# Ledger of designs, part 1: VHH binders against Abasic site processing protein HMCES (HMCES)

All scores and structures are predictions.

Target 1, 269 residues: Abasic site processing protein HMCES (HMCES), of Homo sapiens (Human) (q96fz2)
Amino acid sequence: CGRTSCHLPRDVLTRACAYQDRRGQQRLPEWRDPDKYCPSYNKSPQSNSPVLLSRLHFEKDADSSERIIAPMRWGLVPSWFKESDPSKLQFNTTNCRSDTVMEKRSFKVPLGKGRRCVVLADGFYEWQRCQGTNQRQPYFIYFPQIKTEKSGSIGAADSPENWEKVWDNWRLLTMAGIFDCWEPPEGGDVLYSYTIITVDSCKGLSDIHHRMPAILDGEEAVSKWLDFGEVSTQEALKLIHPTENITFHAVSSVVNNSRNNTPECLAPV
Below, numbering starts at 1 at the first letter of every chain, in headers, positions and changes, except where a header shows other numbers; antibody chains are not in Kabat numbers.
ipSAE, averaged over its two directions, is called F for ESMFold2-Fast, E for ESMFold2 and O for OpenDDE. V2 adds 0.75 times the mean of E and O to 0.25 times the DockQ between the complexes of E and O.
[cut] stands for letters that were removed.
Atom coordinates printed by the task and the answers are left out, and those that the model quotes come from them; centres of patches stay.

## First folded at step 4 (VHH; framework vhh_ozoralizumab_d1)

Design f1 (from d13 with W104S)
Fold by ESMFold2-Fast, scan of step 4:
Structure f1 (fold): chain B 269 residues (1-269), chain A 122 residues (1-122)
Amino acid sequence: as target 1 above (269 residues)
Amino acid sequence: EVQLVESGGGLVQPGGSLRLSCAASGFTFSSYWMYWVRQAPGKGLEWVSEISTSGGSTKYPDSVKGRFTISRDNAKNTLYLQMNSLRPEDTAVYYCARTYSYESSGTYFDYRGQGTLVTVSS
């Protein structure tokens, strides 16, 4: 789980993240660094992606159920990293295995500080090994979308023109992440960076890839993962498991090259 | 600089009570879960209690559940542990801590105080 699509304009993305706080009040997440949000159909590690996190991370005595949305760098840079250039980090922090998260200092330390976030995407891409050939078949993997008036949802059978119309009501993929805050030793702005927690693939995805991101299915799971103020690390980790509530369709090889950033990257083939 | 300063330890008879305090400074106390951990003579660290940022959620191991109560006063940056029905096996140095994880080998924490000794003996 090393490629995603997150192409929605900022205002559409914000509305897609409407939520209720602990007291039942309807809210939209407040942006931090909105100018760093870069929509793309083909996001790779080291790029910025929007994440949800608790307001309590930024504001003393804030209600921990209130949410901020902020772009963060994909690829967690630990707070203890002492070099001046984050790209010199010697190990890959794009993903974090759920089974070893409490063994790896880079992840267990921020997790213990409540640095849980929800990584937002239209969906993610995965490459299936094709038997009898050296080719890999890419797939776009996403939540099942809301049923149409015709009692159907958008899927692999739909045309590219039909696909363009669904974004106004798209259900964003919500992946469990861990973030950390790194202060450059020579001064400068604090770097916020994240990793996506991974689990064993569900039955439905096992033929595509053996691992999948830990997906938080529904507002209750999202709320509990984000609310580090009232939900302990141990309780939150119970939310980390495979889900079968996922769908996918094959896409063209255009997505293979991360420099390609067009709707063709996620269009059904 | 993060500082945690425990107080309130002492000698108490079995069945007695003590209240421990921890004065926190150098960080936003109200934004952290807080913990009490202890170390009995010749033994490893044992997690004793945890409390959420607002104090609305607490947890205890079976060894102290029903006897110990953790609480916090965010306005005063102070953590408390009320210990009732004390037993000889509760004899330990008690530490106020911020921790990152629980492991079978012990509790990992980023900061703990110097500790306060609690001796339960006749």
Scores: ipSAE 0.235, ipTM 0.637, lowest interface PAE 5.2, mean pLDDT 86

Design f10 (from d13 with S101D)
Fold by ESMFold2-Fast, scan of step 4:
Structure f10 (fold): chain B 269 residues (1-269), chain A 122 residues (1-122)
Amino acid sequence: as target 1 above (269 residues)
Amino acid sequence: EVQLVESGGGLVQPGGSLRLSCAASGFTFSSYWMYWVRQAPGKGLEWVSEISTSGGSTKYPDSVKGRFTISRDNAKNTLYLQMNSLRPEDTAVYYCARTYDYEWSGTYFDYRGQGTLVTVSS
């Protein structure tokens, strides 16, 4: 997973993240740096994406089940990185393999500190290698969505009003991530950056790509992954596995160019 | 500066009890899982106990389960280890640790203190 869509307006995204805390109280996550959120149909590494993380990372004595939503840089910059420009990092930290996460210092250290986050997206893109050709077929991959009488599924209707109704009740993809905090050696704001944990693809995706992001399917899994205050690293890692509860459709080559940021990037062809 | 200072070790008879303390400073103690780790003479580091940020979740290896109890006082920034029914094999330097990764690498810690010696001998 090297490309995602996360295009919802901030208010719609916030409502899509409604949750219950440990006491069963209904809540919306509180924003940090909301002005840094940039909706896009075509997000690539080094751009900012919204993530959920525990309020306890920011506030002393906060209930660890309460959630913050914050934009973070995609591409984890380890806390030990000593250069002044994080774009100079020579390691690709866009993804973190689940089978080696405990062996790689860049991921093991923040994981041990409880720096778990949930990466939010409409869905993600993968490119299928086609036999006998140099061309790759892009697919948009996302949670199965509930259907209504008036909105249908993506590509079911041509009406722009129906498309907007789909997004109002869209179930966001929730991917397991690890983040770290990097302090620039020359001073300045702390940089929060994340990586997406990857697993072997499920049966349903095996013909598209051999790897997939570790998807947290449902609020129980999301809550346990985020709650570093009460759920140990070992218990949280039990949530990291392939899932079959996923769907997809082929999209046009418009998505190939990361500069293209239009609904055509995820529209069925 | 992050500091962890252990105390409460000493010489004790088999079957006796000791209470270890760890005074934490230089970080938000209430936001961290805390650990006790020990090192017996000529041996590697051994995980002894872990405790969640609120103290609501604790875990122990079979070697000390039922005999040792980890607890914390977030208002005092202090971690405790109550050790009962002590055995000669519990003889070790006991360390307070903020991050523990024994199961993954065996040796790495974000921060640990200087340690306190516990000797169990007749």
Scores: ipSAE 0.100, ipTM 0.591, lowest interface PAE 6.7, mean pLDDT 86

Design f11 (from d13 with Y108E)
Fold by ESMFold2-Fast, scan of step 4:
Structure f11 (fold): chain B 269 residues (1-269), chain A 122 residues (1-122)
Amino acid sequence: as target 1 above (269 residues)
Amino acid sequence: EVQLVESGGGLVQPGGSLRLSCAASGFTFSSYWMYWVRQAPGKGLEWVSEISTSGGSTKYPDSVKGRFTISRDNAKNTLYLQMNSLRPEDTAVYYCARTYSYEWSGTEFDYRGQGTLVTVSS
């Protein structure tokens, strides 16, 4: 996973992240650096995306089941990185393989510190290789959405007006991430950056791509992944596996160019 | 600077008990999982116990389960290991550690103390 959509306005995104803490209290996540959130239908590595993480990362003695929402840079910069420019990192940290996460220092160290986050998106894009040509077919991949009287079923047959109505109650994709905190050697603000954990694709996605993000399906999985205060690294890693609870549809080549940021990027064709 | 200082080790007879302490400084103790690990003479490092930030979750390997109890006092920045029904095979240097992976085969942790020796012998 190297491209996502996360286009909801900040207030809509915040309400879509309503949750219950360990005691059953209804909550909305509290924002850190909300001005750094930039909605887009076409987000690539090095851009900022909203993630959920435990309040305990920021506040001593906080309830570890309480959530913060913060924009973080996509592409993990390890805390030990010594160069002044993160873009000069010699290896790609956009994704982290589940099978080697405990073998790679860049990932096992922040994971050992409980630096788990949930990466939020409308969905993600993958490109299917077409046999016999150099062209690839892009797909938008997302959680099955609950149908209502107003939104109905979404698909290629829906009008643009009907498609726009689905966002009011959209179930956000929740992907397992690892983040780290990097302090620039020459001073400046701490950089928070993340990687998305990847697993083998499920049967439903195997014809599109051989890998998929580790999706946390439902609030129990999301809560356990985020709650580093009470859920150990070993227990949290049991949540990392393929899921069949996804759907997708083909989209136009408009999405191929990361500079294109319009609803056409995810519209069915 | 992060520091961990273990104490409470000593010579004890089989069947006896010892309580180890670890004084932590230089970091927000209440925000970290803490671990006890040990190294017996001529052996590798062995994970002994882990404890969550509040102390609400603990875990042990079968070799010490039911005999050892890990606990913490966040107000005092102190980690404890209560060891009961000690056996000769529990003889080891015991370390408290932060940011330790018990599946890590290396001899170093991100942070650990100098250790405290526990000898179980008649």
Scores: ipSAE 0.200, ipTM 0.610, lowest interface PAE 5.2, mean pLDDT 86

Design f12 (from d13 with S105E Y108S)
Fold by ESMFold2-Fast, scan of step 4:
Order: sequence, then C-alpha cells, then structure tokens
Structure f12 (fold): chain B 269 residues (1-269), chain A 122 residues (1-122)
Amino acid sequence: as target 1 above (269 residues)
Amino acid sequence: EVQLVESGGGLVQPGGSLRLSCAASGFTFSSYWMYWVRQAPGKGLEWVSEISTSGGSTKYPDSVKGRFTISRDNAKNTLYLQMNSLRPEDTAVYYCARTYSYEWEGTSFDYRGQGTLVTVSS
C-alpha cells in the first residue's frame, strides 16, 4: 500500500471516527495539529495523513482507551535517525512487513514503546499488472459500505450531486500502523511519522496485488490495536492478518499521477 | 542506559512468602509491559508473570497462578512480585524483564537484570 484517498473535510472525518472509551462513554477523537490535515483523493508517501493513537502517548495520566487524531508523515523516520533530512533515510519505511516487524530495529523499537496507530483513509489504490503491456490497471479498494435511504453508492455516482450522497456515513478504512517520534538534530518541532503494516493479500484481492495493508475490521480490533496501556505487543500482533471484508472497482489512469486530486481518481470506469 | 535491578530474594521455608522488587531506569517505565521470568538450576528460562503498562491486565502460567501476584508503581518506576505459598520447585534466579518479542518459549528479552536468587528449602 503506496497510495490512498483521504478527502473528507476535517469535521466530517472527525464524526466518522466517533467511538466509545473503555467506560462506554461516546467520544470524538481530540485533534492534534489539525491545520496540517490536507484532504486529497490521491495521497502518496511523504505526505501527511490522519491517524488515530492513544491519548496516553501525550498525557501520562490519560485513559489509554481515549483517542487523539493527528496528521503524521507517511514514511516512518526512526527516533535514532541522526541526519538532518528525513528524505536521506536509506530504506523505504512506507510499509512494514508483518513477518519481519519484530526483526527490524526501525519498527521493533517503536512497537515496544506502544507506538501503534490506526491509519485512516477513504480507501487505498493498487495497480494490477496486465499481460502483454507495460500498462497497469488501477483499482480503488475500500470497506463494503452500508447503503441508507439518503446515501448513494460509489458505483452509481456519476455527478457532483450524487457524489455528495456517497460520503454520507462513509465507513473509513482503518489500517494498522506503527509510528515514531524524531527530534531534528538542529532543533525544531518533533516529527511524527508512520508506516503501514502489510500482510499477504486475501483471496479476493490476490488477482490485483500480492500484498495488502493489515486492516483492522471493526471497533474491537481498532480499540485493541490503539490501547497500548492494556494490550501487549504480542496480543496486538494477533490482530495483524489478511481480511476478506473488502471490496474494489477499477478506476481511471488519472490516479496514476499523484498530482491529480479530483473525484475522478476513485470514480468507477 | 537501560537498567533493571532486582532485589528481595533469599532463603525461605516451604509455605513461606517473599516480595521481589525491580527498580527500572533509563527508559519510560510507564510505557512498557513488564515481566517476571525465572531460571531454575539446570533448566531453561520460564515465564512467571506479565503486567500491562497501567497494571490493569496481568497473566500467569498455571504453575504460579493463585500464589504469585505481579504489580507495578509507575510513579516509582518499580515492578513487584508477591510470592506466597512457596514450594521447593520455585527455587530459581528471578529476573525482571522487558521485551518486544511475542514468542515467550523462544524469546530473548531485550533487557533484564542480573537477577535475584530465591531458594525454597528447609
């Protein structure tokens, strides 16, 4: 997973993340650095994306089941990185393989500190290799959506008026991530950055791509992944596996250029 | 530098009690799951107990369940193990430990102290 859509306005995104804490209280996640959130239909690595993480990471006395929502850089910069420019990192940290996560220092160390996050997206894109050509077919991949009397379906939307209905009550894709905090050597703000954990693709997705993000399907999985105060690393890692609860449709080559940021990027073709 | 320093071991009669302590330094203690593990003479490392960052969740193997209690004081950066109804087979060096690994049967801990010896004998 190297491209996502996360285009909802901040207020709509916040409401889509409504949750219950450990005591059963209904809550909205509390924002950190909301001005850094940039909605886009076509998000690439090194851009900022919204993630959920436990409030306990910021407040020592906080209930670990309470959630913060914060924009973080896609592409984990380890806390031990000594150079001034994060783009100088020698290895790609956009994704983290589930099978080697405990062997790679860049991921093992923050994971041991409970630095688990849930990466939010409308969905993600993958490119299917076509035989006999150098062309690839892009697909938009997302959770199955519940159709209500007021909502439309993504497959039926073909105008701006219809698209407004698609995003009502949209179920955001929730991907398991690991984050770290890096302090620039020359001073400045702490950089929060994340990686998306990847697993083997499910049967339904295997014809499109051989890998998929580790998707946390439902609030129980999301809460256990985030709650580093009550859920150990080994227990949390049991949540990391392929899921079949996913759907997709082919999209236009417009999405290929990461500079294109329009609804056409995820519209069915 | 990460340091874990165990104390409280000693000689005790069968049926007796001991309380072990582990003083942690060099890391944010309240952000880590902590563990007690032991090694009896001539045997491998055995997991004894684990505790969540807040102390709200604990686990024990059947060999010590109901007799041992793990607890922590995050304000003092200290881990405890209360051992009751001690048996000769509890004789071992006890280590407090921190680890990132998920395989207890074959996992090496990233940090552990020098241990504290507990001898249960008449």
Scores: ipSAE 0.000, ipTM 0.236, lowest interface PAE 15.9, mean pLDDT 84

Design f13 (from d13 with T99D Y108S)
Fold by ESMFold2-Fast, scan of step 4:
Structure f13 (fold): chain B 269 residues (1-269), chain A 122 residues (1-122)
Amino acid sequence: as target 1 above (269 residues)
Amino acid sequence: EVQLVESGGGLVQPGGSLRLSCAASGFTFSSYWMYWVRQAPGKGLEWVSEISTSGGSTKYPDSVKGRFTISRDNAKNTLYLQMNSLRPEDTAVYYCARDYSYEWSGTSFDYRGQGTLVTVSS
């Protein structure tokens, strides 16, 4: 997973993340650095994306089940990185393989600190190799959406009102991530950056791509992954596995260029 | 520089009790899950207990459940293991460990201390 869509306006995104804390209290996640959130139909590595993480990361003695939502840089910069420019990191940390996560220092150390996050997206994109050609077919991959009389379909949306029907009750994709905190050697703000954990693709996606993000299906899984105060690393890693609860459709090559940021990027073809 | 220093081991008779301590330094102790693991003579490492960052969640294998209690004092950067109703089979070197995983062979922990010997015998 190297491209996502996360286009919802901040207020709509916040409501889509409504949750219950450990005490059963209904809550909305509290924003950190909301001005850094940039909605887009076509988000690439090195851009900022919204993630959920435990409030306990920021406040001593906070309830670890309470959630913060914050934009983080996609592409984990390890806390030990000593260069001045994060873009000079010489290995790719966009994704982290589940089978080697405890073998790689860049991921093992933040994981041991409980630096687990849930990466939010409308869905993600993958490019299928087509037999007999060098062309790749892009697909938009997302949770199955509940169909209601009020909900629209992506293929039928042709106006702002119809698009509102599609996104009003959209179930956001929730992917397991690991983040780290890096202090610039020459001073400046702490950089929060994340990687998406990947697993072998499920049977339903195997014809599109051989890998998929580790998807946390439902609030129980999301809560356990985030709650580093009450759920150990080894217990949380049991949540990391392929899921069949996913759907997809082919999209146009418009999505190939990350500068294209329109609904056409995820519209069915 | 990460340091973990265990203490409190010794010789006890079956049915007795011991409390182990682990003094942590060189890292933000309150940000890590902590573990006790042990190694009996001629055996491999065995996970004994784990504790969440706040101390609110603990887990034990059936072999020690109900007899051992893990706790932590984040203000003092200290991890404890209260061991009650000790049995000869509990004889082992006990290690304080950070970042332990019993499911990941070859990468079971990032750091552990020197260990403290617990002998349960007459």
Scores: ipSAE 0.005, ipTM 0.350, lowest interface PAE 12.6, mean pLDDT 85

Design f15 (from d13 with Y102L)
Fold by ESMFold2-Fast, scan of step 4:
Structure f15 (fold): chain B 269 residues (1-269), chain A 122 residues (1-122)
Amino acid sequence: as target 1 above (269 residues)
Amino acid sequence: EVQLVESGGGLVQPGGSLRLSCAASGFTFSSYWMYWVRQAPGKGLEWVSEISTSGGSTKYPDSVKGRFTISRDNAKNTLYLQMNSLRPEDTAVYYCARTYSLEWSGTYFDYRGQGTLVTVSS
């Protein structure tokens, strides 16, 4: 996964992340740096995206089941990186393979520190290579959405205005991520950055692409991944596997150019 | 500078009890899972207990389950191992550890202390 959509206004996004803590109390995640959140239909690496992480990362002795939502840079900058400019990192850390995550220092170290996050998106994009042509068909891939009177059903025949109605009740895609904290050598604010863990694609996506993000399907999986205070790294990694609970539809080539940031990027064709 | 310093080991007779302590410094102790591992003379490392950041979740292998209790005091940055009903086969150097390793082979210990010797003999 190298492209996502995360376009919801901050207040809508926050409500979409309503959750229950360990004691069953209903909560909304608390924002850090909310001004850094930039909604977009077409998010590429090096841009900021919202992630969920445990409050215990920021407050000593906090309840580890409580959640913070914070924008982080897509493309993990390891804490040990010594250059002054993160864009000069010579390794691609946009994605992290599940099968080698404990072998790579860039990922193993933050995992050991409990730096697990859930990357939020409307969905993600993949490009299907068509045999015998140079053309690639982009697809928007997302959780199945529950039909309600307000939101309606989402399909290829729906117009853009019908799609607009679904966002109030949209089930956000929840992807397993690892983040790290980098302190600039010359001083300044700590940079929080993340990578998305990837697994082999499921049967439903195998004709589109051979890899997929590790999707955490449901609140139990999300809470266990985030709760580094009570769920060990070893137990959390058992949540990392392909999922079949996913749907998709073809989209136009407008999405190909990462500068295009309009609803047309994810509209069915 | 990250440091783990074990204490509390010694000679004890079978059926006796010992409490091991590990003083942690140089990192945010309350944010890490902690572990006890041991190495008996002439044998490899053996995992003996693990504890979550708050102390709410613990795990033990069958060899010590019911006899050993791991606990932590986050205010004091200290990890404990209460060992009851000690047996000669519990004789080992006990290490306080923090690790990134998926396996308990000890291959990727982040940090471990110098160890404290526990001898159980009649």
Scores: ipSAE 0.005, ipTM 0.472, lowest interface PAE 9.6, mean pLDDT 85

Design f16 (from d13 with Y102M W104S)
Fold by ESMFold2-Fast, scan of step 4:
Formats: structure tokens, sequence, C-alpha cells
Structure f16 (fold): chain B 269 residues (1-269), chain A 122 residues (1-122)
């Protein structure tokens, strides 16, 4: 996974992340650094994306089932990295393969510290390789959406008013991530950065791409992945597997240029 | 607008050498892993090499390992491929490439240039 859409305004995004804590109380996640959130239809590595993580990472003795939402840099910079410029990291950390996550120090160390997060997106993009041509077909991939009178499917939106209705009750894609905290050796602000865990593609997605992000389908999976105070690394990793509960449609080549940031990026063609 | 422009291809005899260049523009070149891929006549795309953002990590398939060297100059936004000990089976159009999914081992690319033809024959 190397390109997502996360375009909802901050207040809409926050409401879309409503959840129940361990005691069954309805809550909204509390923001850290909300001013760093930059909505976009076309988010690439090195940009900031919103993630959910346990409040216990920031407050000693906090209830580990309570959630913080924070923008983090896409592309994990390990805490042990000694150079002054994180772009000089010699490893690609945009994605982390599930089959080798415990074998690589860059991921094993933060995972051992409970640094699990849920990466939020409207959906993600993948480019289907077409044999015999130089053209690749992009697809927008997302959770199946519940059709209501207030919100329709993305393919049913044919006017600006209908587009607004699509997003009112959009079910955000929830991807399993690992984050780390890097302190610049020359001083400066702590950098929070993340990677998306990837798995083999599901049957439904195999004709588009051979890999997919590890999707946490439903609140039980999301809660267990985030709750590092009660759920061990071993138990959490059991949540990492392909899912068939996914939908997609072809989109135009407008999305190919990461600088294009318009609704046309995810509109069906 | 993201652009990748390859150059340096041509006709060379078996055992010869060529250096390919790729001029990148329209994105922060130093922030992306870069790739070389090729397509031989009548065949599909084949991954040839990859290089990390700093240039400190490189990878090659067995078919070119020891003969090809990928490098980059981030100050010039330029990617290079030094090809030594060229063989007739290296004949292909060579593309400079970037991926959206950086874990794809060179098989899925978001951008590639128009390519530069390398012909290896006597």
Amino acid sequence: as target 1 above (269 residues)
Amino acid sequence: EVQLVESGGGLVQPGGSLRLSCAASGFTFSSYWMYWVRQAPGKGLEWVSEISTSGGSTKYPDSVKGRFTISRDNAKNTLYLQMNSLRPEDTAVYYCARTYSMESSGTYFDYRGQGTLVTVSS
C-alpha cells in the first residue's frame, strides 16, 4: 500500500471514529497535534496521516482502551536511527511485511514497546498491471459501505449534493500499523512515524495486486490491536491476515500524479 | 507533473558497457526509492534494480547481479544504471520507475518514463 485517500474534514473524521471504551461508554478520540492533519484525496509516503493509538502511550496509568487520534509521518523512522536527516534512512519503511515483522529490528523493537496504531483512510489505491501495455489501471479500494437515504455508494454519487451524502456516514478503512518515536540527535521535535503492515492479497483483490494492507475489520479487531496494555504482541499478531470484506472500482489516471488532490482521484470511470 | 526521462541507450557489442541516466522532476526525488525495469522484445516487464532514498541500499535479481550497478545523485535529481558485461539477452527497453507500493519488489509502478532502448548485438 503506497497511496491513500483521507480527505474528511477534521470534525467529520473525528465523528467517523466514534467508539466504545472497555466499559461500554461511547467516546470520540482525543486529538494530538490536530493542526498537522492535512486532508487529501491522494496521500503519499512522507506525508502525515491520522492514526488511532492507545491513550496509555501518552499518560501513565491511563485506561488502555481509550483512544488518541494523531497525525504521523508515513514512513517509519526507527528510534535507533543515528543520522540527523530521516530521509537518509537506507530501508524502505512505508510498508512492513507481516511474514518478517518479528525478524526486522526496525519493526520488532517498536512492536515490543506496544507501539501499535490503526491507520485511517477513506480507502487506498493500487495499480493493476496490464500485460502487453505500458498503461496501468488504478483502483480505489475501500470497505463496503452501508447504503442509506442519507448516504449512497460512491458509484451512485452523480452531483455535488450526492457526493456530500456519500461521506456523511462513510466507514473509514482501518489498517494495522506500527509506529515509532525518533528524537533528532541534533535536537528538535520528536518525530512520530508509522508503517502499514501488509499481507498476501485476498481472492477478491488478487487480479488487481498481489499484496494488500492488513485490514482490521470491525471494532473488536481495532480495539484488540490498539490495546497494548491488555493484548500481547503475540495475540495482536493473530489479527494480521487478509480480508475478503473489501470493495473497489476503477478510477482515472488523475490519481497517478500525487500532486493531484481532487474528488476526481476516487471517482468511478 | 511527475516526469521521468531516460537516456543513454544505444547499440553495443556483447561484453560492452553502457550507462543509463534518468532525469526526475515534479516530485521530491530524494524521498523516493527508485527502480530500473526493462522489457525485452515480446516479453513482460522485468525488475532490474532498486535503490533506497539515500543510495545506501541496493538490490538486484540474479540475472544482472555483479554486472549492473544502480546509483543516484539526489542533488541533481538523477538516477543511473551502470551496465557492464552486456549480453544479447539484456536487449530491452529500459525504464526508470517509482512505485506507490514500495514493497512490490519492482513489479508494480506508479510512474515510469518513456524508456531508452538498449540493443546488444555484434
Scores: ipSAE 0.000, ipTM 0.143, lowest interface PAE 14.6, mean pLDDT 83

Design f2 (from d13 with W104D)
Fold by ESMFold2-Fast, scan of step 4:
Structure f2 (fold): chain B 269 residues (1-269), chain A 122 residues (1-122)
Amino acid sequence: as target 1 above (269 residues)
Amino acid sequence: EVQLVESGGGLVQPGGSLRLSCAASGFTFSSYWMYWVRQAPGKGLEWVSEISTSGGSTKYPDSVKGRFTISRDNAKNTLYLQMNSLRPEDTAVYYCARTYSYEDSGTYFDYRGQGTLVTVSS
């Protein structure tokens, strides 16, 4: 997972993240640095994307089940990185393999600090290598959505109204992430950055790509992953596995260029 | 500077009890899961107990379940291990630890104290 869509306006995204805390109270996540949120149909590594994380990361005595939503840089910069420019990190931290996460210092250290987050997206893109051709076919991959009369989640739209209504009730993709905090050596604001944990692809996606992000399917899984105050890292890692509750459709090559940021990026064919 | 200082170890007869303490400083104690791990002579590290940030969740391996109780006092930045019905095989150096991996025999701890020796012998 190297490309996502996260295009919802801030207010729509916030409502899509409604949740219940440990006491059963309905809540919306509280924003940190909302001005850094940049909606896009075509998000690449090193751009900012919204993540959910526990309030306890910011407030000493906070209820660990309460959630903050914050934009973070995609591409984890370890807290121990000593150079002044994060782009000069010599290895790629866009994704973190589930099978080696406990062995890699860049990931095991933030895990020890409970730095688990849920990465939000409309869905993600993957490129299928087609037999008999050098062309790769891009696919948009997302949670199954509730269907309505005339038009479901994504399909033929007779009018712009059909597309607008789809997004108002869109079920966001929730991916397991690890984040870290880096303080520039020369001073400046703390950089929050994340990586997406990856697993072997499920049976349904095996014809598209051999790997997939670790998807947290449903509020129980999301809550357990975020609640580092009451769920140990070893218990949380049991949530990291392939899931079959996913759907997809082919999209046009418009998405190939990360500079293209239009609805055509995720429209069927 | 992060510090973990264990105390309370000693010589005890089989069937006896001991209470270990760990004084934490240099970090926000209430924001971390805490663990007790031990190392018997000639053996690797063995996880003994874990406790959540609030103290609401605890876990133990079968070898000590029902005999050992982990607890914490966040106001005092102190971790405890109450050990009852001690057996000769509980003889080990006991370490206070901050870590993400409770079932691994390896050293995935952020920090570990100097340890306190518990000897169970007749």
Scores: ipSAE 0.006, ipTM 0.438, lowest interface PAE 10.0, mean pLDDT 85

Design f7 (from d13 with S101G W104S)
Fold by ESMFold2-Fast, scan of step 4:
Structure f7 (fold): chain B 269 residues (1-269), chain A 122 residues (1-122)
Amino acid sequence: as target 1 above (269 residues)
Amino acid sequence: EVQLVESGGGLVQPGGSLRLSCAASGFTFSSYWMYWVRQAPGKGLEWVSEISTSGGSTKYPDSVKGRFTISRDNAKNTLYLQMNSLRPEDTAVYYCARTYGYESSGTYFDYRGQGTLVTVSS
């Protein structure tokens, strides 16, 4: 997973993340740095995306089941990185393979510190290799939605009113992530950055791509992944596996260029 | 600087009890999972117990389950291990650890203390 859509306005996104804490109290996640959230139909690595994480990361003695929502840089910059420019990081940290996460220092250290987050998206994009050509067919991949057919239709028509109604009740894709905190050597604000954990693709996606993000299907899985205060690294890693509860549809080549940021990027062809 | 200092070890007869303590300093103790691990003479490290940040979740291997109890006092920055019904095979140096990741990749600690010796005689 190297491209996502996360286009909801801040208030709609916040409502879509309504949850219950450990005591059963209904809550909305509290924002950190909301000004850094930039909605887009076509998010690439190095851009900021909203993630959920435990309040206990920021507030001593906070209930670890309470959630913060914050924009973080896609592409994990390890806390030990000593250069001044994060873009000069020599290795690709956009994704983290589930099978080697405990073997890679860049990932096992923040994971051991409980730095688990849930990466939010409308869905993600993958490019299917077509035989006999160098061209790829892009697909938009997302959770099954209320009143959305298995065919992957977003809505009945491409009207502003219909799109607004679909997105008001959209079930966000919730991907397992790991984040880290990097302090610039020459001073400045702490950089929060994340990686998406990847697994082997499920049977339903195997014809499109051989890998998929680790998707946390439902509030129980999301809650356990985020609650580093009460759920150990070992128990949390049991949540990392392929899921079949996913749907998709083909989209136009407009999405190929990451500078294109329009509804056409995820519209069915 | 991060420090973990174990105490409470000693010589005890089989069937006896000991309580180990670990004094933590230099970090926000209440925000970390804590672990007890041990190393018997001539053997490798063995995980003994783990405890969540609030103390609400604990886990033990079958070898000590029902006999050992891990607990913490976040106000005092102290980790405890209550050991009951001690057996000769429990003889080991016991270490307090902040991050313990002995899995497929080998033994890994963010920090661990100097250890405290527990000897269970015949």
Scores: ipSAE 0.333, ipTM 0.687, lowest interface PAE 3.7, mean pLDDT 86

